# Designs tried in a protein design chat: VH-VL binders against Transcription termination factor MTEF1, chloroplastic (MTERF1). Part 50

Target 1, 262 residues: Transcription termination factor MTEF1, chloroplastic (MTERF1), of Arabidopsis thaliana (Mouse-ear cress) (q84x53)
Amino acid sequence: AGETSDTGILFREKLIYLQDLNVDPHKALRVNPSLRSAPISSVVSVETLLSSTGLSRPAVGRILDMFPDLLTSDPESEILPVLRFLSNEISISEQDIPKSISRCPRLLISSVDYQLRPALTFLKTLGFVGRDTITSRNTVLLVSNVERTLIPKIEYLEEGLGFTREEVAKMVVRSPALLTYSVDNNLVPKVEFFIEEMRGDVKELKRFPQYFSFSLERKIKPRHRLLKEHGILMPLSEMLKVSDGQFNHWLLELRLRSAERR
Below, E stands for the ipSAE of ESMFold2; O stands for the ipSAE of OpenDDE; V2 stands for 0.75 times the mean of E and O plus 0.25 times the DockQ between their complexes.

## First folded at step 21 (VH-VL; framework fv_libivirumab)

Design J01 (from M05 with heavy chain F103Y; at its last look DockQ between E and O 0.73; V2 from the best seeds 0.00; counts 0 for: pae O 2.2 > 2)
Fold by OpenDDE, look of step 21:
Structure J01 (fold): chain C 262 residues (1-262), chain A 124 residues (1-124), chain B 112 residues (1-112)
Amino acid sequence: as target 1 above (262 residues)
Amino acid sequence: QVQLVESGGGVVRPGRSLRLSCAASGFTFDNYGINWVRQAPGKGLEWVAGISWNSGSIYYRDSVKGRFTISRDDSKNTLYLQMNSLRTEDTAVYYCAKHPWIYTGKRTFAFDIWGLGTTVTVSS
Amino acid sequence: DIVMTQSPLSLSVTPGEPASISCRSSQSLLYSNGYNYLDWYLQKPGHSPQLLIYWGSYRFSGVPDRFSGSGSGTEYTLKISRVEAEDVGVYYCMQALQTPFTFGQGTKLEIK
C-alpha cells in the first residue's frame, strides 16, 4: 500500500515538472509511453544537458514538447554525440550550438552515423567546404534525406533547368535555402512563372538563386504585374531585393519621369 | 562504475615542482570537462583549474596562473596538473572533479564526481 | 571574483529536526537562460565532497528528498527537512556562473 502511494506521488511530481517546463504532459505520455515509468531524474538529465549548450529553459521546454521521445533519451549516448558532431565535424562554435538546435531541433533526434554525417558528406560534394561550410543557419540541410530530398532538387536544377553540376553547386552554396524548398510547390511554379509570364532568361536564375526565396503570390507576381503595366524591365535582383517601400518609390519616380516626357 | 583516482601527491620544498594525475574510468572521458579543486588542511574548498572536454578552454585561479598547467590525455583517460614554483600556500588535498556534461569552461552545472584526492605538502 | 557567504558557519541539530543553511553571492547567479548557477555540496568527515543540489534547486541523482534547495539571484537556502546522523559534515555552496568558481566558507553540521 505504501509503494503504490509513493508511485502515484512521484508520477504527479513528474507531471508537474513537465508542466513547469511547458511540456504538455498528455502529449508527451501519448507520444512517449515509456515516460510513464521513467524517473524524473531522466527528464532532468536531458534538460540539464540541453541547457548546458546555452539554451534557455523555455527553449528547452519547447524542444522537449516538440520531441517527447527526448524526455527518456540517454543524454550521453543519444544526445551528446549530436552535439559533438556539430562541434567537431561541422565546427559550429559553442555559442552557435544552441542557435543551431533552436533552429533545427530535429538534429537532436537524428542519427549521426546514418543521417547527419552522410548528409554532410553529400553537401561537401556540392561545395559546402571551407568558408562555405555548413553553419548554424543551414543545419537543416543535415537532417534532410539525401536521396529523397536533396538529390531531387539537384536533379531538377540540372535536368529541369539545364544547369551543370558546377553551376548548381555554386547556386546552392550561395543560396543554401534552395535545398529546403519543395520542387513541386516552390521551384517549379516559380520557374514556370519566370519563363512563361516574365519571359525571363533561365540564366538569370543561375545568377540570382535567391529568386526562389521570395513569395510568388505576395511579391514576385504583384511586382511583375506592376512593372509590366508600365512597360518596365529590370533584373530580378533589383526587382526583389528592395523593400516594398523602395520598390514603390522607384516605381513612382519612373512614372513621374514618364509623365514629364509626355 | 564512474571513478576518478588522483595520484602524484607528496612532500616537496618551496620552489619545487610536482605533477598530479587523475585517472578516469567508467565513463567516456573526452565527453566531459574536468577540474582540480583543492582543500588546505582544516580549510574550505578552492577551485584551482578547469579544462573543457576538447581542451579548447582552460581556466585557472589567479593565484596559480603562470605556475600551474592543467592538461589532459584523452587516449589515457587522464587529467594532469603540472605544478611549478610551489608555495607553502599550495599545501592541500587536491581533488579532480568532473562536470556532468560538456564543459565550455565559462559556466558549469556542478561537479558530479570527485576523486578521493591526493595530498600535496609544501614545506621548508 | 564572486564572493560566496554562508551562514551559519556551524550548526548543531537534533536528529529529526530541520536544518537550514543560507548562501549569499556578491552578484546575481541568475543567468540569462533562466537558471541559477549555484550548487550545494556535502563533505562528510574523511570523505570527498559530494554533490547535493545544482542550479539552486535541482536535486542530484541519489540525493534524499529531505534535501532541498531554493533561492534566486543572490540569496539561496539549503534545507534539510529531517536531519539524520549521516548528514553530518561540512556543507558548501558554490557559484558556477563564471570562473573562477568560488565556494562559500562551509557550514559544519553536527548532531546534538
Scores: ipSAE 0.262, ipTM 0.695, lowest interface PAE 2.2, mean pLDDT 91
Fold by ESMFold2, look of step 21:
Structure J01 (fold): chain C 262 residues (1-262), chain A 124 residues (1-124), chain B 112 residues (1-112)
Amino acid sequence: as target 1 above (262 residues)
Amino acid sequence: QVQLVESGGGVVRPGRSLRLSCAASGFTFDNYGINWVRQAPGKGLEWVAGISWNSGSIYYRDSVKGRFTISRDDSKNTLYLQMNSLRTEDTAVYYCAKHPWIYTGKRTFAFDIWGLGTTVTVSS
Amino acid sequence: DIVMTQSPLSLSVTPGEPASISCRSSQSLLYSNGYNYLDWYLQKPGHSPQLLIYWGSYRFSGVPDRFSGSGSGTEYTLKISRVEAEDVGVYYCMQALQTPFTFGQGTKLEIK
């Protein structure tokens, strides 16, 4: 009932809109100061575009909270080209586009020409084609820089494991998650432990690249320590694919079989 | 200027065919899902068919299934409705109407731009 | 098919007075994704329909703020806070939750 500025009322309406969408307004304004002057209609147009792909309102809110710069993006020139790329160049179905975005929201802030397409082209040279093409499940690979991120990981696997480029390419096509692991914080320590402490054969890593998906400290090292204490040899897949409870049961069973043969 | 313009209406006898066109201008046509909606003389609005931005999803009302075919030609910025085996009950003004964005499934929102309509009269 | 029922079917309003139109659906239009799939359209005499409100309460760009939508589930209301002469026409609600998309019967708004 008091007089207030129309600008103040419109700004408050924008903040209420963001809160209702579960976007933190303070974070959004800090990350994207241009949001202060953006008309609410242009902000809402981004919600309507994202929802039109099939995303739920909670998913839209999460994405906008994660990447508040999207709130002031031009949907037609900055967001739709990504959707068109996913549809036309990757051939992701309409039903799967929202799944791809939900799994990798960073796609929406990535340049098609300078990031997504170069990554796709590189991945095709590794063998991500035909049956093994990029799908909605692994579009996260497309947001990795080719020269700064993907190539160094390939080169480390070549040099650290002694495999040819062709062998590494087959390995990553079979297990694409390898291209998501840090060289320094994941690949290096796990390769060093496997070779130096476990005295492993690198050919087993080629057959079981899932080794790199397991925690070095919480699973690999503890299980190796137990096997070593009891003088038991076990393939990596048997050692790592099972729960702690199942591993301890199998360890006990192997020790009982060994004692019975004595 | 954003615009949808229908054409191809006319007077035909039952059992004949017509092809309606909806020409789009002033926007990037292949970014949007589009529908046909009709209005019989003196009656309300009735949705007829819809097609997604990439033609991956197509839906019809039951009374026109098998007789009508919706399609789009993005290179010509044109939506089509091929109407076969026309009946007197198909007499209406036919509008094309677009979504504000893509149409990706059986649910939608907001027909934000409508054409001017084209009249189809089916009589003996 | 989802049946949409509007009330009233006809409304005569003095300029400057409020108007309210109700729309009821035979099943909930609130989908599990958090959106109400209900639109409001105005068809002015001799013209194509125009969008006013979508998702139950979102005002379309350029629509005057005297128009507002409310409701959820099976009950929705379009309100005009102060009717103007340009508001004359037939108002339709439409459910867009599932095909076939269906409209209400229309509400004719006239000026007294």
Scores: ipSAE 0.575, ipTM 0.820, lowest interface PAE 1.9, mean pLDDT 89
ESMFold2 (binder alone), look of step 21: mean pLDDT 91; pTM 0.938

Design J02 (from M05 with heavy chain I102L F103Y; at its last look DockQ between E and O 0.65; V2 from the best seeds 0.00; counts 0 for: pae E 2.7 > 2)
Fold by ESMFold2, look of step 21:
Structure J02 (fold): chain C 262 residues (1-262), chain A 124 residues (1-124), chain B 112 residues (1-112)
Amino acid sequence: as target 1 above (262 residues)
Amino acid sequence: QVQLVESGGGVVRPGRSLRLSCAASGFTFDNYGINWVRQAPGKGLEWVAGISWNSGSIYYRDSVKGRFTISRDDSKNTLYLQMNSLRTEDTAVYYCAKHPWLYTGKRTFAFDIWGLGTTVTVSS
Amino acid sequence: DIVMTQSPLSLSVTPGEPASISCRSSQSLLYSNGYNYLDWYLQKPGHSPQLLIYWGSYRFSGVPDRFSGSGSGTEYTLKISRVEAEDVGVYYCMQALQTPFTFGQGTKLEIK
């Protein structure tokens, strides 16, 4: 207040401070020009807030390098509301706050009123309540835009695959990761492969939505190719939930049984 | 103007009770954890107890555990210390001190605002 | 409890001259998260304590730059580059690593 914050010596102190935190000063100034005129005390206050949650200094540096706009955020009006939301409305314990932030740093730059709470409210309509409420492990769902991200995924499962809203709600509550997959880049390609190449029944995807969590190229396609080569039909859960070693063992056992028959 | 003001001190006999208050003004009281720190006559500072913004984390020094209760009433912007079974060793000036953030936690730093102090004297 | 030991317990300084106060802890205050949990406070005559330094070396906002903190682990130092009359009082270090938080016994700074 009334001090020259952009004095050459004071500016150099900010650059040294950022370097000590492993924050790239050039990137930070390019992304956040306001940093140039910000008092160093304001910048340090953001570090003190983040560290007070239990984050290590390296983790604080990584977050600030990832989101340099935080360096000039007002801790009380722009960051604390996110922390209070996580503690009070999501009921994340003090011990789990730093884990939640580390898993999803984008929470810190998200509006409580325009992003986090609307997402929570929408998720509650799907059944993320009580025992199935949002936890510290799936707060990434809260940074997903309701209109542009969550609703299109629900609509694809409902209208694109022929499931009722009630069925979709039960699916996503049981398998919340479904709401993290891209319709165009994940769901559609995996459904296309399942229907066209594996000749599967779409209703099996309702029963085993974990199908979408497996790599198409590293696991689904290779295992399907092996089963196809030997004329073996196997449910998705048996095909995908086991290790490569267990899969190869069971494939060998099935081949031996078929050879003994002939 | 940011201020913490303690009250409720006095002279009491051992075994009696007192309730200290710490009234906050000039800042958003609900944003911060707050602590009690005391100073015996002619001696140094001693941390007594701490409470988080929502009363979800509360900590005491062992010598007061079971006898003292820290609490807060956010509607009145006031921190309390209920002191029961007072001993002569509890004689001190009592300060409230603000933690910069929501939680006091197992570790802390930077008691950035202190109250004016209120005197408790426990004597026969 | 972590024991904090200050040295010296009293200090008489000519105005304009430097002063140095040491603080030793019975165990390391450097936590695995990378921070030193050590604060410095000044209690001026007739006043409550005020924060000077936190995390060993971070100067609190509004504290003059003639105050600096250094050290790590079990050894910490508060330095005043040029003592002024308004700097008189009792200086305390405090470990904030774990409850019960504990203070050093204090260093009284006086003007010669």
Scores: ipSAE 0.500, ipTM 0.790, lowest interface PAE 2.7, mean pLDDT 89
Fold by OpenDDE, look of step 21:
Order: sequence, then C-alpha cells, then structure tokens
Structure J02 (fold): chain C 262 residues (1-262), chain A 124 residues (1-124), chain B 112 residues (1-112)
Amino acid sequence: as target 1 above (262 residues)
Amino acid sequence: QVQLVESGGGVVRPGRSLRLSCAASGFTFDNYGINWVRQAPGKGLEWVAGISWNSGSIYYRDSVKGRFTISRDDSKNTLYLQMNSLRTEDTAVYYCAKHPWLYTGKRTFAFDIWGLGTTVTVSS
Amino acid sequence: DIVMTQSPLSLSVTPGEPASISCRSSQSLLYSNGYNYLDWYLQKPGHSPQLLIYWGSYRFSGVPDRFSGSGSGTEYTLKISRVEAEDVGVYYCMQALQTPFTFGQGTKLEIK
C-alpha cells in the first residue's frame, strides 16, 4: 500500500512539472507512452541540455510539447549529436544554435547520419558552400527528404522551366525558400500565371527567383491587373519588392506621366 | 566510471613554469567543456580557465591571462594547463571540472564532475 | 567581475535541524532565457567539490531531496531541511552567468 502511494505521488509531481513547463501532459503521455514510467530526472535532463543552448524555458516547453518523444530521449546520445552537427559540420554559431532549433525543432528528432548529413551533402551539390552555406535561417532544408522533397523541386525547375542545373543551383542559393514550396500548389500556379497571363519571359524567373515567395492571390494577381489596366509594363522585381503604398505611389506617378504625354 | 585525474603538480620557484594535465575517462571527452578551478591553502574556490568542447572558446581569469594557457587533446582525452611565470599567489590545489553538457561560453552552467586535484606550490 | 557574497560564513547545526545559507550577487544572475545561473557546491573535508544545485533550484542527480535551492535575481538561498552528519563541509555558491565564474567565500557547516 505504501509503494503504490509513492508511485502515484511521483507521477503527479511529474505531471505538475510538465504543466509548469507548458507541456500538455495528456498529449505527451498519449504520444510518448514511455513517459509514464520515466522519472522526472529524465525530463529535467532534456530540459537542461536544451536550455543550455540558450533556449528560453518557454521555447523549450514549446519544443517538448511539439515533440513529446524528446521528453524521454537520451540527451547525450540522441540530442547532443544534432547540436554537434550544427556546430561543427554546419558551422552554426553558438548564438545561432537556439535560433536554428526554434525555427526548426524537427532538427532535434532527426538522425544526423540518415537525414541531416545526407541532406547537407546534397545541398552542397546545389551550391550551398562557403558564403552560401546553410545558416540558421534555412536549416529546414536539412530536415527535408532529399529524394521525396528536394529532388522533385529541382527537377521541376530543370524540366518544367528548362533551366540548367547550374541555373537552378544559382536560383536556390539566392532563394533557398524555393526548396520549401510545393511544386503543385505554389510553383506551378505561379509559373502558369506568369507565362499565360503576364506573358512573361521565363528568364526573368531565373533572375528573380523571389517571385515565388509572393502570394499569387494577394499580391501578384492584383498588382498585375492594375498594371494591365493602365497599360504599364514593370519588371517583377520592381512590381513585387515594394510595399503596397510604394506600389500605389509608383502607379500614380506613371499615370500622371502618361497623361502629360497626351 | 566517469572520472578526471589531475597530474603535474609540484614545488617550483617564482618565475618558473609548470604544466598540469587532466586525464578524463568514462565519458566522451570531446562532448564537454572543461575548466580549471583552484583552491589556495585554507581558502575558497577560484575559477582559473575554461575551454569549450571544440576549443572554439577559451576563457581566463584576468590574473592568469598571458601566463596560463588552457588546451585539450581530444585524442588523448586530456586537458592541459600550461602555467608560465608562476607567482606565489598561484599556490593552490588545481582541479579540473567538466560541464554537464556542451560548453557554450555565455550560457554554460554547473561543474558536475571534479578531479581529485593536483597541488602546485610556488615558493622562493 | 560579479561579486558573490555568502552568509553566514560559518554555521553550527544540530543533527536533524534545518540549515539555511544565503548567497548574494553584485548583479542579477537572471539571464534572458529565464534561468538563474547560480550553482551550489559542497566540499566535504578532504574531498573535491561536488555539485548540489544548478540554475538556482535544480537539484543535481543523486543529491538528497533535503537539499533545495531558491531565489532569483541577486538573492539566493540553499536550504537543508534536516542536516545530517554527512552534510559537514564548506558550501559555495557560484555564478555561471559570465566569465570569470566567481564563487562565494564559502560557508562552513559543522555539527554541534
């Protein structure tokens, strides 16, 4: 009777600790059943390691809530290798490690040998080397499956748009976000609109790969329609890099100039 | 068993040099930052120097800057402290102490494992 | 440098009674991440220091639950709920916020 009471108390304490860390204990136990028998020290150990990187306690809590399996992970064998990989192989600064983790918590549950390093190797072939190496801003690419996610995007750019491997490499290095966009839901619709409605030259997409980062419905289409109504041609970079206010101002100026010529 | 074992202590005259070693065993040495902490006879603890897991960051107390050099040889699982221009005030037991995790410099915390210490005596 | 000040410097306690040690820092040890970078160590006679508490209130593995740390900012306290004979030694607080790491003067705990 005494042993059962003690186990219950310890379990309750663990739940309270998780709540204090802003981790949903119910979700955690559902996703990670091993957590039920794990001592609080296991959780604290993981927290300690993550926090030692510079992560705030709230950030740690969010990460652990997102990935409850981490709560029973071995810090030294499962988490530390990722941190070492980021520091040593990617050369992420100590200051940027917590930023990297916060932006892409999936890093912590990814295998260095089977995911992160292979991804890095592939990205290097695309030109992510030297000054163009992976940074804390684009670590999401490291957790992307090379065969299922990255290669299809490269293939679309090469085969769909007719760009060379070298051209594609330059594009993705300049705009790494390209590799995070859906081919079917983002790249294809935007290319179709550009070619068919805007009657644009595909070469302009090569020069301005940031085109794909803008909303088709909220920015590209509306601005194009306005320009078209007024018979104005504008490069993509000028059309899209400016704020709405700046765009409207430019449009007004162009209209005034046109009126003066009449 | 995780352990740190210091060696290299001795009696030297002021101005002389001494090299301390700290041999690590029972853990992956290159995963951890490690430090030197000293204790003068009958006095408290004093942090001396620290080195990160990858030697990318090195720190010294001001009183030993320019005189002491901390280094590590991961292939030998050994930490070193080269002490030059020794002074009488450097007399102490020298401990090596590791961090629980990666030494991140500004965000490091506790020393979880300590050696038994090696005695350095600087006397004229 | 951050100056650490302990009080008292010596403490004589009857076994079974509680003990409390204070540590003050010259500046806040609360980091932007929300953790207080203060550690407590015990050095038993003739032994190396051992870690008791880290980050102000986190008990290190293997440390008895009679030890607890509290505090934030510039004021910290180590408490022993029931002092045992094995608790004799010198207790040190240490700030780990920035280098150089600095220790308090130490508090000698003796048994009456």
Scores: ipSAE 0.284, ipTM 0.699, lowest interface PAE 2.2, mean pLDDT 91
ESMFold2 (binder alone), look of step 21: mean pLDDT 91; pTM 0.935

Design J03 (from M05 with heavy chain N35H F103Y; at its last look DockQ between E and O 0.73; V2 from the best seeds 0.00; counts 0 for: pae O 4.6 > 2)
Fold by OpenDDE, look of step 21:
Structure J03 (fold): chain C 262 residues (1-262), chain A 124 residues (1-124), chain B 112 residues (1-112)
Amino acid sequence: as target 1 above (262 residues)
Amino acid sequence: QVQLVESGGGVVRPGRSLRLSCAASGFTFDNYGIHWVRQAPGKGLEWVAGISWNSGSIYYRDSVKGRFTISRDDSKNTLYLQMNSLRTEDTAVYYCAKHPWIYTGKRTFAFDIWGLGTTVTVSS
Amino acid sequence: DIVMTQSPLSLSVTPGEPASISCRSSQSLLYSNGYNYLDWYLQKPGHSPQLLIYWGSYRFSGVPDRFSGSGSGTEYTLKISRVEAEDVGVYYCMQALQTPFTFGQGTKLEIK
C-alpha cells in the first residue's frame, strides 16, 4: 500500500515539473508513452544537458514540448553526439550552438550517422565549404532528406530552368534558403509568373536567387502590377530588395521623369 | 562505474614542486569539464582550477595563478595539476571533480563525481 | 569574488525533525537563462563531498526526497524534512555563476 502511494506521488511531481517547464504533460504522455514510467531524473537530465549549451529554460521547455521523445532520451548517447557534431564537424561556435538548436530543434532528434553527416557530405558537394560552410543560420539543411528534399530542388533548377550544376551550386551557396522552399508550392509558381507574366529572362534568376525568398502574392505580384501599369521596367533586385517606402519613392521618381520627357 | 582517482600527493618543502594526477574511468573523459578542489585540514572546500572538455577554457583561483598549471591528456583519461613554488597554505587534500555534462563555455552547474582525494603537505 | 555566507555554522538536530540551512551570496546567482547557479554539497565524515542539489532546486540523481533546495537571487535554503543519522556531515553551498567558484563556510550537522 505504501509503494503504490509513492508511485502516484512521484508521477504527480513529474507532471508538475513538466508544467513548470511549460511542457504539456498530456501531449507529452500521448506522444511518448515511455514517459509514464520514466523517473523525473531522466527529464531533469535532459533539461540539464540542453541548458548547459546556453539555452534558456523557456527555450528548453519549448523544445521538449515540441519533441516529447527527448524527455526520455539518453542525454549522453542520443543528444550529446548531435552537439559534438555541430561543434566539431560543422565548427559552430559555443555561442551559436544554442542558436542553432533554437532555430532547428529537429537537430536533436536526428541521427548523426544517418542524417546529419550524410547531409553535410552532400552539401559540401554543392559548395558549402570554407567560408561558405554551414552556419547556425542554415542548419535546417542538415535535417533535410538528401534524396527526397534536396536533390529534387537541385534537379528542378538544372532541368527546369536549364542551369548547370555549377550555376546551381553558386545559387544555393548564395541563397541557402532556396533549398528549403517547396518546388511545387514555391519555386514553380514563382518561375511561371516570372517567365509568363513578367516576361523575364531566366538568367536573372541565376543572378538573383533571392527572388524565391519573396512572397509571390504579397510582394512580387503587387509590385509588378504597379510597374506594369506605368510601363516601367525594373530589375528584380531593385524591385524586391527595397522597402515598400523606397519602392514607392522610386516609382514616383520614375513617373516624374517620364512626365518630364513628354 | 564512474570513478576519479587522485594521486601524486606527498610531503614537500616550501618552494618545491609537485604534480598531481587524476585518473578517470567509467565515462567518456573528453566529454566533460573537470576541476581541482582542495580542503585544508579542518577547513572548508576551496576551488583551485578548472579545465573545459576540450581544454579551450582554463581557470585558476588568483592565489595559484602563475604557480599552478592544470592540464589534461584525453588519450590517457587523466587530469593533471602541476604545482610549482608550493607554499604552506597550499597544504590540503586535493580532489578532482567532474561536471555532469559537457562544458560548453557557459556557466557550470555542479560537480557530480569526486575523487577520494590526495594529500599535499607543504612544511618546512 | 562572490562571497558565500552560510547560517548556521553548526546545527544539532533530533532524528526525525526537520533542518534548514541558509546560504547568502554577495551578488545574484540568477543568470540570464533563468537558472540560479547555486549548488549544495554534503561531505560526510571521512568522505569526499557529494552533490545534493544543483541550480538551487534540482535534486541530483540518487538524493533522497527529504532534501530540497529553494531560493533565488541572493538567498537560498537547503531543507531536510526528516533528518536521519546518515545525514550527519558538513553541508556546503557553492556558487557556480562565475570563476572563481566559491563555497560557503560549511554547516556542520550533528545528531542530538
Scores: ipSAE 0.023, ipTM 0.601, lowest interface PAE 4.6, mean pLDDT 91
Fold by ESMFold2, look of step 21:
Structure J03 (fold): chain C 262 residues (1-262), chain A 124 residues (1-124), chain B 112 residues (1-112)
Amino acid sequence: as target 1 above (262 residues)
Amino acid sequence: QVQLVESGGGVVRPGRSLRLSCAASGFTFDNYGIHWVRQAPGKGLEWVAGISWNSGSIYYRDSVKGRFTISRDDSKNTLYLQMNSLRTEDTAVYYCAKHPWIYTGKRTFAFDIWGLGTTVTVSS
Amino acid sequence: DIVMTQSPLSLSVTPGEPASISCRSSQSLLYSNGYNYLDWYLQKPGHSPQLLIYWGSYRFSGVPDRFSGSGSGTEYTLKISRVEAEDVGVYYCMQALQTPFTFGQGTKLEIK
């Protein structure tokens, strides 16, 4: 068993090709052992398909380094169907296809039939249609599993917070990032802090869903402690949307106005 | 068995029209951009027009703009070139040629499969 | 339009000897995405063109390894390390950077 000197030369040329693309050859072989036996022409054909979309060579290299299984994919049967889906069913323009891929490279390893299309169909039921349709900027939602990921998040907002489906749909269409947050590690802790410590009304979360985009430990808790320490009440949007400097300035102004009212 | 077969060439007088067809077989036609390239007798190759896989991008050389129309019918696996107001300078063998992958934007990198060509002669 | 200039326009080569064909473009074919948009084609007598090299140096599948492409920017070279009888024909470079895509004048290769 073993390889000839000519086979060793061809294998080294494949490694040099990968290095030239800034793909770590040892990581790629560890993640995708089939790469050892793949013809270099098959590997190069993946680069040529990706570049044909308008991706730059550095972007192609980054994607292949991130997902080395693509190096042995069949471009026509495994990659091209994703591009057809983005063009025909999402209606992303030719100029925007490379942006969508760069923002969410995982699209390229996702099944159209079992992942992307079911996710799109579900998102349409929430109101991602017309002016609010999925664009190249939020195709990351399409790589989320409907049953294991999207539905549980919708159900938490409905049942856990007492919102109607129509209200939740409006919230997620306005703030699609809500569908990217973990229920257990983001939504729940932030809701619990808002209700239990801040004594807030959950209806404010419906009006300001951006609350969930801010760090609980680095921003929400510190600013709440300062407001509580000084006896000041402030809407979430004023509390969270401003820099630390602007927050401290507003805090000082409110304290001075409260002292003048005594 | 990947194949492109052109047809519709002939001998016509200046100012007349012809429609060229390029029938594709042995591959999934609607996955690929496809082009017309011509070669005048005793001369080199000249790109004429191109159309992307979904018809979203269409390009022409300046000398044929407004006279030629490229189109595709994916249900028939056929590319067309409608050639109006033909001139003697349009006399050539016309080839269809495809990209190996989808064509997006204003640039290409290869024509991997070519047809056999069809002859257009425009003369007095 | 980008002008493509080939040299020589013809050459006669003894079988087994190397051959070299140059192609110069009127502007750089290296685009900001990192690719050189230059192809090489061979048209054998009585046949349609066939792809040899794309992106300046990428050999198309099935093309013998005696063919190699090199160069970047405005200057490109096709080399045949050992010419064989089947290599006879006209060689074209083509720029694929922008429309109208343009070919060189062709280089006719013959066997002595």
Scores: ipSAE 0.413, ipTM 0.725, lowest interface PAE 3.6, mean pLDDT 88
ESMFold2 (binder alone), look of step 21: mean pLDDT 91; pTM 0.940

